# VHH binders against tRNA dimethylallyltransferase (miaA): the designs that were tried, part 37

Target 1, 307 residues: tRNA dimethylallyltransferase (miaA), of Elusimicrobium minutum (b2kdr9)
Amino acid sequence: MTIIIAGPTAGGKTDLALNLAKLIGGEVVSVDSRQVYKYLTVGTAKPEGEYKNGVYNVDGVNYHLVDFLDLDKTYNTGSFTADASNTAYNINKKGKTAIFAGGTGMYMQSYFGGMDVLPKADQALRAQLADIADKEGKQSLHKMLSEADPESAALIPSGNLHRVMRALEIFKLTGKKASELRTNGFADISQNNFMVYIEWDKEELNKRIEIRTQGMFGGMLKETQDMLAKGYTRNSPGLRSLGYAEVIDFIEGKKTKPEALERIVILTRQYAKRQRTWFARYKNMYKADGSALNAEQILAEYAAWKK
Below, E stands for the ipSAE of ESMFold2; O stands for the ipSAE of OpenDDE; V2 stands for 0.75 times the mean of E and O plus 0.25 times the DockQ between their complexes.

## First folded at step 13 (VHH; framework vhh_7z1x_3)

Design w5 (from v1 with L107F; at its last look DockQ between E and O 0.68; V2 from the best seeds 0.00; counts 0 for: pae E 4.0 > 2)
Fold by OpenDDE, look of step 13:
Structure w5 (fold): chain B 307 residues (1-307), chain A 121 residues (1-121)
Amino acid sequence: as target 1 above (307 residues)
Amino acid sequence: QVQLVETGGGLVQPGGSLRLSCTASGFTFSRYWMHWVRQAPGKGLEWLSGINKGGSSTYYADSVKGRFTISRDNAKNTLYLQMNSLQPDDTAVYFCAKVREYSGWDFFDYWGQGTQVTVSS
């Protein structure tokens, strides 16, 4: 059993997910591109927890894919999809329910609607394919693709060696055609998954963002200072998270505190809007009122959905 | 039903002190960060202070830093705000607010009716 909880930043997803997990014996998989980073807690609104036996734990619930990545490391949709797949497998193996909670739309889409876990790049295989292309020409490699996956070959020009190689790589490693794994178009993941979306009034959300930002700034400042002291920089992927650039500007004297706050508020509101727009594409979500979230109600809706 | 009840407000002279209390019910108090916010007449909401679940971490706005102290007693389901060196510009309705998430820096889902604090000579 899988439950998806989506919504705007700080909309109550984590709380709802945790409550659900406690009720049904589940674990939470975070779908957030920024909460993966270590030490960045305030700015990313990471739930307070601790590592127990190698797993981040929040109030007795295993909370996966948070607080594990160094700030200088990059994390992308592919990384998430792979990790989420492994995590979900392990959760299910334990007979527990995986609850996916987060606001990163691309991650959600990739895992539930995107390509099956694509194999990691195999450098040896790539080298072999590159060698073939070098010795026999790009057309030879394209021909190989045509034999293995005609649909991909039709879509990928022979001159695009990278895409040709990747498609071949997928086929050689998995036995599956890249074309079969590619969802032609936007797949509505809410059709086949129980997906909850937490809704907020726009104006109310905007007000809440403002007050939240006021409170967060001090904590973000401390976090940022600590990370800079450790040798991280503005260019560290983790510090590219929303709001930290403005904090750094403040530290460097480029912005006043009020200017930084204002900018963070604007950026946060914009992000929330983007989230709303993204998730609006899913047509079969259960819309939950953010002001009155109830885990039992969600379970009831799930039961109804499953019928 | 979640309920937050603020008490301790009143009229004080400049330089005076007040201690606000917020009694929580209807949820597991110790699981959530708590905050104080205020609203002065004609002004928007202002964040003042926050405290983590266990009380080990506290945060303050620049406007109240050094004057106000936030604390909590989880056994009593009570949040406190000690306000010292009060000034006329501290006049406002004060609210305790519960954070929705298991994070200290998410949206507030509940707050009380507030308690009036008036600082005047």
Scores: ipSAE 0.379, ipTM 0.749, lowest interface PAE 1.5, mean pLDDT 90
Fold by ESMFold2, look of step 13:
Formats: structure tokens, sequence, C-alpha cells
Structure w5 (fold): chain B 307 residues (1-307), chain A 121 residues (1-121)
């Protein structure tokens, strides 16, 4: 009971997902590394919504994994996979279809393809391991690795302190070998999931990105100024989202407005290109014409696919 | 099905005024943000102004702020652009544009054939 909507930035994914959800009584799960952040609405193209009973709601549709993280918190494939799993379970428990919509291909691959989720770095533990290396030599750490995870020890030279420490860190934090956690390869998630990809003519999409960026700049500027006034900085994870660093450069006088706009347009076009390249790896997607999206047709394709 | 028809362009002297209209059909006008864009001779598209669904929030490019006013009449399915203090640099084809329903900025969906505005002595 899952539909996946993929496509480039500025390509119509949100609109299609919401129309599908309305037709079947489904709920949307955002697959976007930037829309998770609170406060950043215009620059992340977050759909207009309001909270109803604790859930972000867009025109009667529950819209999950948006607008919930403080700008100082990190979000990655591991975080997404955990949140998506819980969210999809709750949606399906209600008898509803989960519609995953977004353009963050690594997040989709991680959740649907089973990419390994590795623990975050633990600086205190790394300091302890570094102290052992200082006192007893790098070879002592490699011996520890050989006893804990011999497969990793066979692949990692004893002189490569960074890799030896990382593998030991994983073992100490999880109780599992790093070699066991690295077993999933890249899988074509379109083989076993109904997946729609929204196609656009490249030149037409590029034109839309340029106009969109011009119109969004004022709102991005206001959002950024408000967050800086609250004490957030360019180092806050949320403000490292595409476009916000360039707006900060403008605020700080490092770029003129035209320079910031041009840079944002270039980066957005490059991101859209990387999205096309990523999703081209999936060979069984239903390809929808972005200029003529039809939610009823897509539902018919989904019904046929389920057979 | 979706149609946006711009009218009200013409020749005007510097310092003059024009009011552009955009009549919408084939969709529920009141559910969409609407925008104005223009294209000067030999130039790329330039975003000018946007207005939310109900008309309570309006947005302007720096180049037109204070001189141009966007408005809408949802009962008449019509978008307006009042242009005052026109200068030769405002010479362009002016288009109204519709975005997708759920974000005012994410996806510019349609725009019309445009109406020519020429500001010249």
Amino acid sequence: as target 1 above (307 residues)
Amino acid sequence: QVQLVETGGGLVQPGGSLRLSCTASGFTFSRYWMHWVRQAPGKGLEWLSGINKGGSSTYYADSVKGRFTISRDNAKNTLYLQMNSLQPDDTAVYFCAKVREYSGWDFFDYWGQGTQVTVSS
C-alpha cells in the first residue's frame, strides 16, 4: 500500500502526491532532506499547511516528515529510514496508502532498498581510541579490530587509523561488526515498488527554476534574517540547505543580490540534473509527463501494477 | 482547457500608466497563487509580482515595487496589474502565470500568450 513519487526540484511532485492522496484517502510522506526543518518554508517549497491534531495538514491531507526539526539538528539517511518506517507503519495500520513523494534519492534508496544505517560518530569514544593508539601504537587498535571484526581487519591496513577507529567505534556502539552492517548493495527499488518519475524537458525546467528563484528570494531573505536574529548561524544544519548559504552571503555583503540569485539558480539546476541521473538508475518506473500530470491515470497504472 | 488571456497592453509615454488584466478559465481561479512575469526584447523572463489565493498577501520584484500593484477579483476570475510611472525599461511582453495549487512558488504551471507594453516617446 505504497506509491512512490519521484522527480526533480520544481517538477510538480507535491501537487501530484496530494491529488493522489485525495483520490484514495491516502497520506503523504515527504522525502526531502530540507523540508524537515521548521521555519524554512518559502526556500524549501514546503506546501502551505497547518497543524491539525498534531499533524501537518495540507488541504485535508496529512503530510508527514515536514516542519518538525529545529535548525540546529542534523538529519540524514538513518534518521529518515527510522522516521519513514514508523510513519508508514502508522499510515498502513489505519488502512491507508502511504504516498512517498520527494526528490532525495538517497533517502528513497535507504528506506526502500535497505541501505545500511551506520551509527553517528561518537567523539568521546574516538578520543578514547586515539589515546590507546598514542600509548600502545596503531597496531594495538588493529589487533583489537582483528578480534572484534576480522573481516574488517583484513580489509583495513593497521596504519589507517581513521578506518580502524571507525570500525571499532561501530562495534562498540552497536555490538555488531561493521562488516555485517555493510552487506546491502544498490538495488533497483522500482523492481518491487510502484514508482512514478515526473519527466521534464530540461530547458523548460531550467526556465521554471530561474523564474521560481527570482520570486522566492524575498521570502528566503526574510526567513534567513529572522533565523539569524534568533541566533542561528550558517553552521546550523538547517541553514546549510540549498540557497540559504547564498542568501547569508548576500546578507553579510560577500555577494550582491544578482550574484546570490545566479548562484542559487546554478546550484538548483545542478541539483535537478543530479536527481535525473540518480533516478535514471531505476529501470521500472512509470514515467509521467510533468506538463500533463494525471492522478487518475497514475492510479490506474498502480492498480495494474499490483496484479 | 486552462486558459490565461492577458489584455490591456499598448503604447504609452514615459511616466504614464496602464492596467493589465488576465482572465482565467478552465480551472478554479481562487485556489491558486497568481503571478506576473515579463520578457523584454532580447532578454530572459523576469518575475515581477505574485499574489496569494485570497489576495491578502502580495509580493513584488525590487524593479517594480512602489510603481506596480497586483490585485485579483476571484468572483470575476481576473488578475490585474496596475502599472504607474512607466519607463522605457518597462517595455516588454507581460504574461500572467499560474502555479500549482499547494505552493505559491514551487512550480510555475501555465502562462498566457502575453500582452505587449511599449513605453516610448
Scores: ipSAE 0.346, ipTM 0.755, lowest interface PAE 4.0, mean pLDDT 87
ESMFold2 (binder alone), look of step 13: mean pLDDT 83; pTM 0.845

Design w6 (from v1 with D106N; at its last look DockQ between E and O 0.78; V2 from the best seeds 0.00; counts 0 for: pae E 2.6 > 2)
Fold by OpenDDE, look of step 13:
Structure w6 (fold): chain B 307 residues (1-307), chain A 121 residues (1-121)
Amino acid sequence: as target 1 above (307 residues)
Amino acid sequence: QVQLVETGGGLVQPGGSLRLSCTASGFTFSRYWMHWVRQAPGKGLEWLSGINKGGSSTYYADSVKGRFTISRDNAKNTLYLQMNSLQPDDTAVYFCAKVREYSGWNLFDYWGQGTQVTVSS
């Protein structure tokens, strides 16, 4: 079971994801290109949490792919896809639901669409699968596939052992279904996944962004000062995150506080707009009202979707 | 249902003090950052102060720094704002606001009806 929660920056994705995770025994996988960085919390709107047993935890929920990357390290779509695959595998192995929550469209598309990197062939795993086929018959292996990826099983004859094994290999290594990775051009990931989009009135969101920015500036300033004191620079990949350049400009006397705030607001609004545009490409999303989010409702919609 | 109720507002003279309270219900109060905002007549909303879930971290706007103190009692589901050295330009409706997400710097989810603070000689 996989649920996707998408929406504009600061739109309530994290809260909804956490509430949903608590209801269904899930874990959250962050789909955010900036929240991966350590120490940057305010500017990235990272949920407050702590590492427990090697996993970032937010109010009792494991929250993956946040607060782990040094500011001088780069992180890209490929990196995310690989990490997300491993994470999803581990979550599924525990019998829990993976809830993907975030606003980085490219990351989302890469993982759920055709932009992801497929795992390399695992010879040991293939040998195991081959052994099963030899001992229990090809039908047994196909049955395994049907349980893991019914769509692939429907398309792949049981007699095509190579394809059956490959599809199973992908699933076993990544936790993703091979059927979900097939693409014809731009893959609409909302066709095969339950995808929620948190929708806001544009004007309301813009107003709220302004107030948010006013509040977060002091925190961003402190974070930035601390990072600079540690030897990071404006060229550090982590500090290229939205808003930090303006804060640095303020620190350096290049911008006044009002100028910096205004610029951050503009950039944030522009980013929100880009997000909206990106996700509008997906045609089968459940549109959730940002002003009235309810995890139970989402669960109900999921149930309906699954039928 | 989420509910926030602000109290403690009133009329005070310049230099006076007020303590605002915000009583929260309908959600797990201790899970969320809380903030105070205000709106003066003819002006937009202004952020004043924020506090993290446990109360260990507080943040203030320059306009109120050194004068206002934010605090919370999670056992009572209550947020406070101690306002000292009040000035006429502090006249506004004051709102407590709940952050939507488990972060201090996300969009506000809910706020109350507000409490009027008037500073006048």
Scores: ipSAE 0.078, ipTM 0.595, lowest interface PAE 2.0, mean pLDDT 89
Fold by ESMFold2, look of step 13:
Structure w6 (fold): chain B 307 residues (1-307), chain A 121 residues (1-121)
Amino acid sequence: as target 1 above (307 residues)
Amino acid sequence: QVQLVETGGGLVQPGGSLRLSCTASGFTFSRYWMHWVRQAPGKGLEWLSGINKGGSSTYYADSVKGRFTISRDNAKNTLYLQMNSLQPDDTAVYFCAKVREYSGWNLFDYWGQGTQVTVSS
């Protein structure tokens, strides 16, 4: 099944998710609009990992939806929803739990809020669609999707049979596009999903953000210089990630290093505040103390929640 | 329980040297990046240095580069800071810290108790 871990930027989500994954044999799905980008590791707080058999691996755990997108590409809620659906399906197909971890609340709302209103998988219908793909090819099924739900078809590669079939299944079962169902209204996703929110004392988090920013500035600078040398610009979608514009200002002489650092700290604190405000709308979250995270305790809470 | 204990602080004359140690327990030390941070009287916290899991990569703030050397001994669960050419501006409480997540550039997780370093004539 599924566990959701939410919290402020760099607040312990990755550590908790990885420890839980190890305890229950699960895999992590990143819910972060900026960690999807290649090359930008330090400034996005991307967990350290290496590719293993085509999947980003962090300390022995498969960690999905990180480090795959070119800096000149846009990533949005539609892209996330499609990718998350396919990723979760593949994890569950292996008999493993998908642990969603991140701070991008809109991504969580779009995927899990849409999931709550979507029909359950229909085994007979999926078998029929699989037979069509076998007899007529995957491209035939994708053409069917293009007619039924062109927005989904634009986001889903024709070779990704599972994603194509799921979108078609939704249309055939409901008469509505998957994209239309998933974007309707705001739902308290904590009502039907086990969701952990990592809490921090505001002042303590702010102090930790300042120190962390000082330490990471050199790495952000190197990353930014390398990307500019490759031809990317401040207008490249990936370089609009938090902090990189300020590093570019420093490189161009528009800001001193202290001025850039101060601005990055302010922006990071503001982002953490916006995350707190967003997640406060979910009323059934298990709230964990960020200064004392315990994966075994969280697992026990999950077991109780499933009752 | 995670514990970090700094030792080796003291009084030293300008130009002198000190070696700080940080003994770690309650976690698998070799899996984590480690850092040194200080707080001078009346000032905010200042990041000084970081070291990766295996000790092969080290990082320094401009203010201490060339004078301070971070190192670690994973077999002894100990982090070190060799401080040379100390100046009065280096007077501070020095803290050892670990990063919470599986990244060396994430939020600091735990702080040590701190050890006082005083550089005075």
Scores: ipSAE 0.456, ipTM 0.805, lowest interface PAE 2.6, mean pLDDT 87
ESMFold2 (binder alone), look of step 13: mean pLDDT 83; pTM 0.843

Design w7 (from v1 with N52Y; at its last look DockQ between E and O 0.01; V2 from the best seeds 0.00; counts 0 for: pae E 14.1 > 2, placed apart)
Fold by ESMFold2, look of step 13:
Structure w7 (fold): chain B 307 residues (1-307), chain A 121 residues (1-121)
Amino acid sequence: as target 1 above (307 residues)
Amino acid sequence: QVQLVETGGGLVQPGGSLRLSCTASGFTFSRYWMHWVRQAPGKGLEWLSGIYKGGSSTYYADSVKGRFTISRDNAKNTLYLQMNSLQPDDTAVYFCAKVREYSGWDLFDYWGQGTQVTVSS
C-alpha cells in the first residue's frame, strides 16, 4: 500500500502528495534530507503545518519525517531507512496508504532498493550453534540450514562451519533467509512499486527555479539571521543546506544580494539536473505532466497498476 | 581535516581500461556511502556510481553500467572505480565524494580534487 512521488525541486511534489492523500485517506512520508530540520521552512520548501498528537499535520494530512531534527544533529540514509520503515509500518497497520514524496533519490533507493540489512553477530547464539556442531557434527548444522534456507545450503559447503553458522544466525535473528537479505546491484525500485515521476520541460523548470529562488530569498535571510542569533553557525549541519551558505556569505558581506541569488539559482538547477539523471534510471514509472498534474488520474493509474 | 585524493587517471586508447583510486582521510571511511562523479569539458557534474558503506550494494548510472565497477577497501580507506571499454566520450575529470552523514542536500558533502581521464588515439 505504497505510492511513490518523485520529481525535481520546484516541480509540484508536495501539492500532488497532499491531494492524493486527501482523496484516499493516506498519509505522506517526506523523502527530503533538508526538510527534517526544525526552523528551516522557507529555504527547504517545507510545507507549513502544526503538530497534532505528536505528528506534523499539513492541511489535515499527517506528514511524516519533517521538522523534527535540531540543526546541530546529523541525518543520513541509515537514519532515513530506519525512520521510514517504522513510519510505513504504522501507516499500513492503520490500513492506510503511505505516500512517499520527495526528490532525494539516494534515500528512496536506500529504503525501497533493499540495502543489505544483516544483523550484527550474536556471540551467545553462535556459541550455541558451535556446541551443536561439536556434539552432533557439522553435517547436522548444514541439515538445519537446508531446512531453513535451502538456497544458502546449496551454496555453502557443509564443512564450512563459519558460513553455515552465519546463515543460521541470520535466520534465527531475523526470521528471514540470508539469501533473501543480500543484494549486489542497483534495484529498479519502479519495478515493484507504483512510482510517479513529475516531468517538466527543462527550460520551463529552470524558469521556475529562478522565480522561486527570488521569492524565497527574503525568508531564507530571516531564517538564517534568526539561527545565527541563536548561536548556530555555518558549520551547523542544518545550515549547510543548499542556499544557506550563500545567504551567510551575503550577511557577512562576502557576496552582494545579486551574487548570492545567482549562485543559489545555479546550484539549485544543478541539483534538479542530478535529480532528473537519478530518476531516469527507473524504467517503470508513471510519468505525469508537471504543468497539468491530476491527482484523480494518478489514483486511477494506481488502481490499474495494482491489478 | 577531511581529505579525498583521486589517482589513476591518464591518457588511454579507445577500448582501453583504467582503475581509479580515491584515498580518504580525516573521517571514519567505513561509515559512509561513497560515490564517483565526473565532469566532461564544458558540462556539469554527472553522477556515475555509488557504493554502500559495507560494500555489499553497488549502484550505477545507465551510461556506465556493465563497463564500470565500483568497489571499496575499508581497511585501506580506499575507493576504486574500474573502467573498461573506455570511449572518447568518457573523457572527463573524475571525482570521488562522500555523502554528508546528516544531510543529502549537496549530496556530495566533500569532494576530492579530481583526476583527469582522457580517451584518445
Scores: ipSAE 0.000, ipTM 0.102, lowest interface PAE 14.1, mean pLDDT 82
Fold by OpenDDE, look of step 13:
Structure w7 (fold): chain B 307 residues (1-307), chain A 121 residues (1-121)
Amino acid sequence: as target 1 above (307 residues)
Amino acid sequence: QVQLVETGGGLVQPGGSLRLSCTASGFTFSRYWMHWVRQAPGKGLEWLSGIYKGGSSTYYADSVKGRFTISRDNAKNTLYLQMNSLQPDDTAVYFCAKVREYSGWDLFDYWGQGTQVTVSS
């Protein structure tokens, strides 16, 4: 099972994802192009956590694809989709729900919209599936596919073992449905996935962003100073994240604190707007009020969606 | 339901001190960052101070640094702001604010009704 939580920066996605994870036995996969970087926590609004047994943990929940990348390394949609596929596989292997939460639209689209590279054939998995077919019959595999990907099952005859196995393989390895990867043009990922979008009043969000930025500046300053002291520069990919250039300008005396703050606020508001515009392309999202988020309500909506 | 109630405001002379309190209910207080903000007449909201959920980290605006001290008692679900060396430009309505995320910096999702602080000779 997969749940998608999207919304503007700092819109409440993290808590909602965490709460859902706790309720249904899930793990969170971050869909954020900046939270991947180490040490940048305040400026990226990364949830505070710690690595435990090789996995970043936030309040008892495994939170994937955060705080792992060096600031001098680049990360792109291809990188994300590959990592997300592996992560989803591991989560599903444990019988847990993968909750994708984030505001990076292109990452979300890449993974769910079929722009990623399909996984290579897994010989072990294929052997297992073949064994099931031999012992329980081809119809058994088709039934499995029907449960995992009803659309593919409807299109693939049970007698076509290769196609059935491939569709199952894709699902088992990536957590994605093969049917979702068959797209002509822009794929509305909300058609085949339960996707939640956290909505805010524009003006209210803008005001809140201003206050948030004021509060975050000191933390960002410290982070930036620490990174610069370590030898990173403004050209380091991690420090190209929103707001850090302005902080560096302040450090270098090119901007006053008020000027830096104002610029960060503007950039943040612009980013939020871009996010809203991006996600507006998806027509079947459940729109949740950011001011009244409730994980139990989301679960109820999910149940309704699944009917 | 989340509720934040600010108290401790009043009229003080320049150079005076006040201690504001914010009593929280309706959520697990110890899980969230808490902040103080204020709004002066004719001005926008101004962030003043923030404190980590565990109280180990505190942050201050330059305007109040060295004069104001934020603290919290999680056992009492109470946030405090000790304000010293108050000045006329500190006159404002003071609000305590709850951060949405219980694991980091985020937008504030709940505010109190505020408490009036007036600094005047």
Scores: ipSAE 0.573, ipTM 0.826, lowest interface PAE 1.0, mean pLDDT 91
ESMFold2 (binder alone), look of step 13: mean pLDDT 81; pTM 0.828

## First folded at step 14 (VHH; framework vhh_7z1x_3)

Design x1 (from w1 with W105F; at its last look DockQ between E and O 0.70; V2 from the best seeds 0.00; counts 0 for: pae E 3.4 > 2)
Fold by ESMFold2, look of step 14:
Structure x1 (fold): chain B 307 residues (1-307), chain A 121 residues (1-121)
Amino acid sequence: as target 1 above (307 residues)
Amino acid sequence: QVQLVETGGGLVQPGGSLRLSCTASGFTFSRYWMHWVRQAPGKGLEWLSGINKGGSSTYYADSVKGRFTISRDNAKNTLYLQMNSLQPDDTAVYFCAKVRQYSGFDLFDYWGQGTQVTVSS
C-alpha cells in the first residue's frame, strides 16, 4: 500500500501528496535530504505544519521524516532507508497507504531498490589487512578473499589492493560477503511500484523558480540569522542546504542581495535538472502535468494499477 | 475555474499613489497565500509582496518596502496593493498570483492578466 510521488523542486510534489493523503486517509513520507532539518522551513520549502502527539502534522495529515534532525547532524541514504522502512511498516500496519513524496532520487533508489547499508571504514582493520599484504604479498590477501567471497574475488583483480581490502573489511565486520550486501546494478523501481512523476515545461519551471527564490529570500534570511545567533555556522550540515550558504554570504557582506538571489536561482535550476535526469531512468512512471495536477485522477490511476 | 482580475492601474505622475485590487473567484480565497508581482518592459518578472491566508503576516521586496502595502479582505475575495511614492521605474504590468494551499512561496500556481501602471510626467 504505497504510492511514490516524484518530481523536480518547486514542482508541486507536496501539494499532490497531501491532497491524495486526504482523499484516502493516507500518510506522507518525505523523501528529501534537506527537509529533515529542524528550523529551516522556508528555504527547504517544508510544508507548514505543527507537531501533534509527537508527529509533524500538515492540515490533518501525518507527515513523516521532516523537521526532526538537528542542524549539526548529517543524513544519508543509509539513514533514510532505515527510517523509511520503520515508518512505512507502521503506516501499513494501521491499514493506511504510505505516500512517499520527494525529489531525492538516491533516497528513493536506496529504499525501493534494496541497496544494502555498507559498514563505515574501520581504520584499525584496514591497517591489519595492509600489514598482511606487506608481509605475505598481494596474492595472499586475494586468496583470503577468494575463500571468503568467491564472487567478489572473481571480479576484483589481485593487484587492486584497495578493492580486495574493502571486500575483506566488509566480510570481517558483518560476517557476510560484500557481494551479498550490495544490490545488483540500478533497479528500475517503477516496475513494481506505483510511481507518479510530475512533469513541467522547463521554461515554465525556471520562471517559477525565479519568482519563488525572490519570495523565499526574506524568510531564509530570518531563519539563517536566528540559527547563527544560536551558534550554528556555515559548516553546520543543515546550513549547507541549497541557498543558505548564499544567504550567509549576503549577511557577511561577500555578496549583494541580487548576487545571492541570482546564485540561488542558478543552483536551484541545476538541482531541478539533475532531478529530471535521475528520474528519466525510471521507465514505468505515470507522468502527470505539473500545471494541472489532480489528486482524484492520480487516485483513479492507482486503483487501476493495483488491478 | 480560477480567475484573478486586477484593476486600479493607470497613468500617474512621479511621487503619486495608486491602489491596485485583485478580485478572486473559482477557489476558496481565504485558504491561499496571495502575492503581487510585476513585469517592466523588456524585463523579467519581479516578486513584490506576499500575504498569508489570514493577513497577519506580510512580506516585501526591498525595492518596494516602505512604499507599498499589501492587504486582503477575505470576505470580499479581494487582494490589495497600496502603492505610494511611485517613480518612473515602477512602470510595469502588475499581476496578482496565488500559491498552492500548503506553502506560502513554493509553487506559484496561477497569475492574473495584469493591470498597467505607468509613471510619467
Scores: ipSAE 0.389, ipTM 0.774, lowest interface PAE 3.4, mean pLDDT 87
Fold by OpenDDE, look of step 14:
Structure x1 (fold): chain B 307 residues (1-307), chain A 121 residues (1-121)
Amino acid sequence: as target 1 above (307 residues)
Amino acid sequence: QVQLVETGGGLVQPGGSLRLSCTASGFTFSRYWMHWVRQAPGKGLEWLSGINKGGSSTYYADSVKGRFTISRDNAKNTLYLQMNSLQPDDTAVYFCAKVRQYSGFDLFDYWGQGTQVTVSS
């Protein structure tokens, strides 16, 4: 059994997921590209928890794919999909329900929508291809692509070496054409999965984001200072998370506190908007009122959905 | 069903002290971060302080750091704010706020009616 909970940042997904998990004996799989990082809790709105026996635990609920990645490491859709697959498998093996909760649309889509797990970048292969380009010219690689995947070659200019190389890489590693992997259509994952979307009035959410940001700033400041003291920099992938750049600017005297706050609010609102737009593509979601979330109601709706 | 009731406000002279209380009901108090915010006349809401579930971690705005102390008694479902060295600029309605999620600085979903604090000579 799988339940998906989606919504904007600050929308209440975590609370709903935890409550639901407690009711049905489930475990939560976080679908958030930023909560994966260690130590960054306030700025990423990570639920308070602790690792117990190798699993992050929040109020007695196993909460997966959070607080495990070093700030200098990168995490991508492919990584998530792989980890999520393993996690879901283990949860199901235990006879428990996996509750996917988060706002990272691409991650959600990748896992549920079957984006053909694009092979991980093979550095050795890329180096080989680069060498060919250097020795024989960009046109030579494009020709190779034309032979392997004419459709991709038609779409990718020979001058775009990166895209040409990627398409070739996919073909060489998987035997499949990049053009074939382009699922001609956006797979609506809500058709085959029970998917809940938490809805908020836009203006209400925007107002609430402001006060939330005021509260977050102090905590973010502390987190940022701690991470900088540990040797991380503004270029560390983890600190590229929303709001931390502004906090660093403040620390460095480049921005005043009010300026930093204002910018973070704007960025947060913009992110929420992007999330809304992304998830609006799914046509069969159950829309839950963010102001009146109830796990029992969600279960009732799930029961109805299964019929 | 969720209720937050602030008490302890009043009129004080500059340099004086007040202790605010917030009594919570209708939810499991010990599971949620709690915060204090205020609103001065003609101004927007200002975050002041936050405390984690168990009370082991506290956070303060620069404007009140060193003067205000947040604490909680989970057995009594009560949140406190000790305010020392009060200044005229601290005049405002003070609210306790419940965090919506199990994260410390998430969206606030419930507020009390507020308690008036007036600092004047």
Scores: ipSAE 0.578, ipTM 0.832, lowest interface PAE 0.8, mean pLDDT 91
ESMFold2 (binder alone), look of step 14: mean pLDDT 83; pTM 0.846

